# Designs tried in a protein design chat: VH-VL binders against q60339. Part 1

No score or structure here was measured in a lab: all are predicted.

Target 1, 183 residues: q60339
Amino acid sequence: MNETMKAEIESQDDELFDLTPSYLKKEIMVLACGNILFADDGFSVHVIEKLNKILTDKEKQKIALVDAGAGAPQQVLTLIDENSKTKKIIVVDVIDWGIKPGEIKIIEKDELPNPKYHRLDSHDWPLAPLLREVAEKYNIEVKVVGCQAKYISEPDVYIGLSEEVEKAVDKAVEIILRELRGD
Positions, changes and structure headers below are counted from each chain's first letter, unless a header gives other numbers; Kabat numbers aren't used for antibody chains.
F, E and O stand for the ipSAE by ESMFold2-Fast, ESMFold2 and OpenDDE, each averaged over both directions (binder to target, target to binder). V2 = 0.75 x the mean of E and O + 0.25 x the DockQ between their complexes.
[cut] marks letters that were taken out.

## First folded at step 1 (VH-VL; framework fv_sipavibart)

Design S1
Fold by ESMFold2-Fast, scan of step 1:
Order: sequence, then C-alpha cells, then structure tokens
Structure S1 (fold): chain C 183 residues (1-183), chain A 120 residues (1-120), chain B 109 residues (1-109)
Amino acid sequence: as target 1 above (183 residues)
Amino acid sequence: EVQLVESGGGLVQPGRSLRLSCAASGFTFDDYAIHWVRLAPGKGLEWVSSISWNSGSIGYADSVKGRFTISRDNAKNSLYLQMNSLRAEDTALYYCAKGRYYRGYGMDVWGQGTTVTVSS
Amino acid sequence: QSVVTQPPSASGSLGQSVTISCTGTSSDVGGYNYVSWYQQHPGKAPKLMIFEVSKRPSGVPDRFSGSKSGNTASLTVSGLQAEDEADYYCSSYAGSNYVFGGGTKLTVL
C-alpha cells in the first residue's frame, strides 16, 4: 500500500498546491497593455486578438496571451517568482517615443526606463523599471513592441484606432510571430 | 465582497452522517483550491481536507480518510463535505477557507464556520 | 512526521518585540517555502497574517514579519499592541497534507 499512497501523494502535489495563474506556467508571455475604450490605447487588444486566432493550440501550450488592461500589467509582473515558468515576456503597448504615429519601436532592456505608457488609471509607477527588475532577478528575456499613438481619448470613451495605428496592428502581429517562432 | 458561507452543521449521534456546504461569492470560484479546517473545543486548528480548482487533486487528514468526502460544483460556486461514520472527536466548528490564487497556499478568506456536535 | 511544534504561550509588553517559533521537519516546514501564519481572536475566524514564509497580505501591518531557517519558521511581532493578544497558528504544506502547529497564546502585558 506504500507505493499506492506515494502515487496518490505525488498526484495531489501537481494540482492542489500549484494554483499559479496559467499564464505563469508557460515559458512565453505576450502581455497586452491598453484599453479599447480610449481610441489608440486599444492597440494591444487588437494585436492580442489577432494572435489568438493565428497561434495553434500546440503553440498556446507554451505561449500565454495576457490581456492585462489598464493597471493590471504591474499586478501580473509582481506575481513572477523563481517558481514561475516564464522565460520570455513580450510587452505590447502604445508609446510616446517622439516618432511618427503608427510607427513600431522595439524597446530592449537597456531602453526600458524611457518608454511612456498611456493608461486610464494614470499609472503612478512606470512599467519599465519593474520589467527590468523582474528580467534581471529571474533571468527572463524582455522586449516591448510599442506603437506610437496618434490619439488617446482618455477619459472620454471612443472605440476605434486612428488610421495610422490601425495599419500598425498587422505589422506588430508579424513582428511578434517572428519573435515567437525564431524567424 | 469576497465571501464564504458554511451551512449544514448540527447535532448528530455517533455513527451517523452530515453533509456540510460552503457557498462562495465575489471571486472566480474555479480559479482556487478550497479547504475545510476545523476548530475543536479546547483544541487548535486542524486541517481536514482540500480540493483543487478542477477536483483533480484531493487531500484528507489521516483522522478522516475513508469517512469524509470533499467535492465541489463550480457551476454553483459550492463546496461540500460529506461526513460519514461520525465520531465524538469530529465535534468542532468547521470552516471553509480559500487558498491564495498565485500559489494556492495561505488561506486568505474564511467563512464564519458551521458547528458540528457528535454526541449520544 | 506530522508533528509541527509551537510554544503553547508567549508574552511581551507594549512596544516590545516577540517571536513565535514553528518547528517541523524536512518533509514540511524545512522542505517547502509554503509556511503561513494565522491570528485568531476568541469567537472570530482566523486571519491570514503571513503567507509563503515572509509575505504579508494587504492590510497587515509591517510590524508582523515572517522568516525561516532550516526546519524552523518564525513569526515576529514588533511594536507590540494590545490588539495583538490572540492565538497564533503556523501552517505548512507537507507534501500530501497541510499541517497546523498547536497554536501559541500571545499575552500582551
């Protein structure tokens, strides 16, 4: 009965005592930051919706698509620790980088302190320092796929992207797929 | 807002059965492990049973194995404890407790408890 | 082994620090970073004070801190207040079960 008891105990360990959100159990996280209610701030939501339709079920076993919304990205990042399986984070967001509206900027770890994020909740703390801290502490690869916004309607509700930012959605999807698939 | 409410306790004779219920509200019930923990008169807290979010993993204290059965109905946001072959030492206040979401350890929300008295 | 031991009582004066120990084995307290501490006042449900050895839930004052060395976890209550008088329980994951310590009655002098 010893071996039966041991098998039962090992089975209980696997699910009962690991309630970590599913996105922290996968090696790659695509973290969408933004809100569809505020014009171009909805960019990341449109990107993640297209990725969800393109990625296969097999790819989704290792890739988490996380719609973090306004304010939630910091919460998601604070949940990462040495027991999470996360090895790579791709952040998708609108930026204010001083480039043309709709232009995509890839931001590496060394550039993280400089990106600006447009949020309804007026984020008190920049996401970039937390991304850098998490990446260094847990040996996680981090990239930000940012799109220069043209119009953010916050606090007023306006559903829809500017023409320039709408054209950037498919380009961002293409860039992210290459990053995920090693192309 | 986040609440657990236990029910089903009462006075019962040794060898009989009771079914406890725990109703959850204010959180996504099927994201969490839920636990039964009891406090016996003059004794401390004792873990009784736990069930994972999908019922795939279940544990019992040695003192209740073979007599108690934990179950959950995620569609109804409800947890149950079927208690058979009750003994005097099962007399206690029974709490339903929710595990913390990002590890499942640490019971952060507790109900008010339901009293079970096993006496002849 | 299922035995996790706490001192049955502890005491301290207002403003003082008190430490409560929780000693297990390498199969529970020593084997996992899943130690929690609960405060229970008479007639009330337990309240989570510390989880995962040293982390505090929102609303728990930083006067409460947790640590672990080998098979022994500790709860330290600094700046002791009258309302801290309660029963304190440690709990640990034990591979197949959860185990609770016997409880410590903290008296504020």
Scores: ipSAE 0.000, ipTM 0.460, lowest interface PAE 15.2, mean pLDDT 81

Design S10
Fold by ESMFold2-Fast, scan of step 1:
Structure S10 (fold): chain C 183 residues (1-183), chain A 122 residues (1-122), chain B 109 residues (1-109)
Amino acid sequence: as target 1 above (183 residues)
Amino acid sequence: EVQLVESGGGLVQPGRSLRLSCAASGFTFDDYAIHWVRLAPGKGLEWVSSISWNSGSIGYADSVKGRFTISRDNAKNSLYLQMNSLRAEDTALYYCAKDRYFWSGYKGMDVWGQGTTVTVSS
Amino acid sequence: QSVVTQPPSASGSLGQSVTISCTGTSSDVGGYNYVSWYQQHPGKAPKLMIFEVSKRPSGVPDRFSGSKSGNTASLTVSGLQAEDEADYYCSSYAGSNYVFGGGTKLTVL
């Protein structure tokens, strides 16, 4: 299913002769940072799949749904430059925040690790310093919608969310829709 | 390399104040939650206070709420505990401890200082 | 005093195993997989021995193992050595703070 989601998202904004990825031409990016193959790490893929079905074609003209996969979020962020149209990034990921499994934690830009210090040894969430650095440099708003994982199966393949995290998918979708639609 | 060094403890009379300091080195101080934990004579370890990397989240034990104030100065790699209205029950060895996780807090304390002794007695 | 309960003492002979329990509630030990164990020798700072219920930091021997069932976490020290004689504390995340157990004095006979 992860390959199908990527193909579906890419087909929405195909651009034959443009050198810039279509998701960088939109004001809002919803960035899914998980892998469906690794149990609760698939949380963001389930969220983005539901958003893709709910958002209208008109909304998708301004909102990019990016299924980055486990290893690709860093690549997406490094492509942002002064010519990008990105003004807001909503990151969807599992977190290890010490809250109950399935609990949603909203992380604002100023709660992200300070990029003042170089962090090669980030173990728990390596995306966070890069996200903060890119957002500061290009004056991009950031909101992280995180869900406390119960079980991540990596490196073993296990397709499916824990019961607690499964219940959190609809809550995350609701939060993101309010953020996108200005409730 | 990675270390925390506490200072500022001493003998103080009940009702007075002390300010403890904790100096950090060898790690990116402003990426981690830091905690104060105390060990009272004949008692066990007791969590006192916590502060997130950016001071956005602060917690206190019920026994010290309203009397103690935790703060940090990331530019100086330093943590502080302002202790007001001290009581005999606050007598303890006070440790500064780094959380294991850089943004979460409360995931285990992997680096501890050697502690600074606070004695509240008349 | 403490909502999280440990036996005040435990003992074992050289080469044997000992298990120390840590019993809390569904809002701390039972509610999260963030149980840690600390070893403290007299005059020394606490040392993290176990985190996330069962994981060992670098440098902690595999003689130390952790587990959890319901609201009770356990630290097992196998192949007891004289150097293992110390105070052992469990702690847990409790939703907004840390809670510590009362501590267990382990004596190696």
Scores: ipSAE 0.006, ipTM 0.516, lowest interface PAE 11.1, mean pLDDT 83

Design S2
Fold by ESMFold2-Fast, scan of step 1:
Structure S2 (fold): chain C 183 residues (1-183), chain A 120 residues (1-120), chain B 109 residues (1-109)
Amino acid sequence: as target 1 above (183 residues)
Amino acid sequence: EVQLVESGGGLVQPGRSLRLSCAASGFTFDDYAIHWVRLAPGKGLEWVSSISWNSGSIGYADSVKGRFTISRDNAKNSLYLQMNSLRAEDTALYYCAKDRWYGKYGMDVWGQGTTVTVSS
Amino acid sequence: QSVVTQPPSASGSLGQSVTISCTGTSSDVGGYNYVSWYQQHPGKAPKLMIFEVSKRPSGVPDRFSGSKSGNTASLTVSGLQAEDEADYYCSSYAGSNYVFGGGTKLTVL
């Protein structure tokens, strides 16, 4: 479990018998899927750090910022059930779609692969079929804000984004704020 | 092996005090909420008290509020129940039980219990 | 103070199915999807059989199933076996506390 997930659980201190992570008790989740230790894979972490500084305390009562890191986004999605208050998930991730580094790609719910027809041999984006399944089952709105990576250092630790991806952080923040606050 | 072991029960006169302990092993104690649940002779299970992983949230059954105090020592992997002003109705087998993680309610690990008898 | 109600006893023959009800209020069983079921054999600690209305912990056979409709949760035990003879308790989150049902003694004939 990462630091952000632990912090969300700690914020549940108001109610002993409600052990549900606080991010599942809020209507909107912004889910960061990258890892700050691996160059451009840290894109989503930088996005939620900026959102954390911009969003008001009132907005944070309805909006959860979740740093899920590598592997953990699937775990977060599997915790969503009929008791969760989640109505909308905004996923922030790096993508490799062969577009120009730093370009933002928005993926709507209907563009996610249908789990019924998804091929198991597809490794391009393993989160997508689960995201669509969860969203359809629990009637959750989904928007993916993806950024084309230039350099991912994994397995080597490198803290910092390429220039192209660093510029994309502010664009992603603007897109997400419009989505959270309305057009 | 994940285990909880209760101790500290015994025979006590009404109005006296007892302190129950629950020793945890085989799991990361400070990641879980723990509960006290009792079974009185001829009755069913009754929830007594609960404490969150960091002691930030604590609850008590109405029947024990003001008399019982739950606490934990994460460094010692131990849970406690301080029982003051004991009444005959507090006579029961007292279990400690571990809650599930991530809001998945349910007490998945239980100790074997420690018997408290309050009589004159 | 409201209590959660279970029948005091239930019975079924080997191989049959039996259903045990757990009726509460909109402040507990009906208000949350946080109903658990526990099995207790004489002289032993309770064992979690069902949590969150219908989910099973690892190691619990699929012949144990849970459901809920309104203020009533149900535990169904199919393919009854001799070892299923035990006391069964429902429990529900109730906003600031937990409540237990009175328990049901299941007899396998």
Scores: ipSAE 0.000, ipTM 0.458, lowest interface PAE 17.5, mean pLDDT 82

Design S5
Fold by ESMFold2-Fast, scan of step 1:
Structure S5 (fold): chain C 183 residues (1-183), chain A 123 residues (1-123), chain B 109 residues (1-109)
Amino acid sequence: as target 1 above (183 residues)
Amino acid sequence: EVQLVESGGGLVQPGRSLRLSCAASGFTFDDYAIHWVRLAPGKGLEWVSSISWNSGSIGYADSVKGRFTISRDNAKNSLYLQMNSLRAEDTALYYCAKDIGYRYKSYYGMDVWGQGTTVTVSS
Amino acid sequence: QSVVTQPPSASGSLGQSVTISCTGTSSDVGGYNYVSWYQQHPGKAPKLMIFEVSKRPSGVPDRFSGSKSGNTASLTVSGLQAEDEADYYCSSYAGSNYVFGGGTKLTVL
């Protein structure tokens, strides 16, 4: 987990002794999943960095951009409770959906896999059952903006996206902005 | 097992300073917010100050802002309260207390308390 | 501005139930689900009985229950026992502050 990113999220909180991360106090959360160290798995990090430059300060009062990293999305979701202000979660992640590399797929809440029996290709999607559980329990809207990966270097470090996935970053940003702004 | 021990209390004159310490054992100190709470004679419990697990969030009661400073040393499993410009109204038994919430959880409640250290501000 | 009020005393007989109120404003008790209750016996540190309005820490019997309606939180102690005789404090997060109620002395008759 990136200590600096975690501290930056907390430092945005201007309440003196509320330990709740600021992203749980906003109506909309854009949750970036994945790790910049593992080639195409860094897709969501590039998307959220561009959104951070485009969104106005006013929009950021209601929209949280959360770079959780590969292991931390479950932690973020488990912090959601009755006190959280979250009404909508947009998950940004790479997918292995058998479509063309760089192709974007939008996954709605009711399309999320059954946690017991569903698999995506040869991989489990471990975030899906928790995401669905949290969304249903707290009446939260959910959309997943997924990009088909071409190459994930894990366990080897490789910084950089494949050409196809790199081209998808701006398209994903545009889709998310329409979702956030209703245009 | 899980324990907090306060020290540093004593008799001090108004306008002077005192530093309280709180030593933690039996739990991972740097995962929890720690609070200072005081019990004044005949007044009841009053929150004084709080510090998050990473020192990123700090709060003070209005009655002590600008005079008291909370700090922690996670390497030493220790919490401190530097009390400056002490007033008679600061006379109390001072407790340190661990938040029940882990890291990013809010101030849910204080589940582990020390025995307290007495501060008396008088001539 | 945040004022959190408890009755100064409450009483009940062995085996009965007693409820202690904690009344604040929409900027503290009414505005957040961060209400805690503490039990304090003379000469001892406070003990957490309830947190987040209605949750019990491990080791606290279910005879102790918490609830909230509007700006008023309540602690209910069922099946009163002699050892329940103590001071009880509520507390609430208040946005930029943390506030305690004045305390209630519970007498078990």
Scores: ipSAE 0.000, ipTM 0.481, lowest interface PAE 14.9, mean pLDDT 82

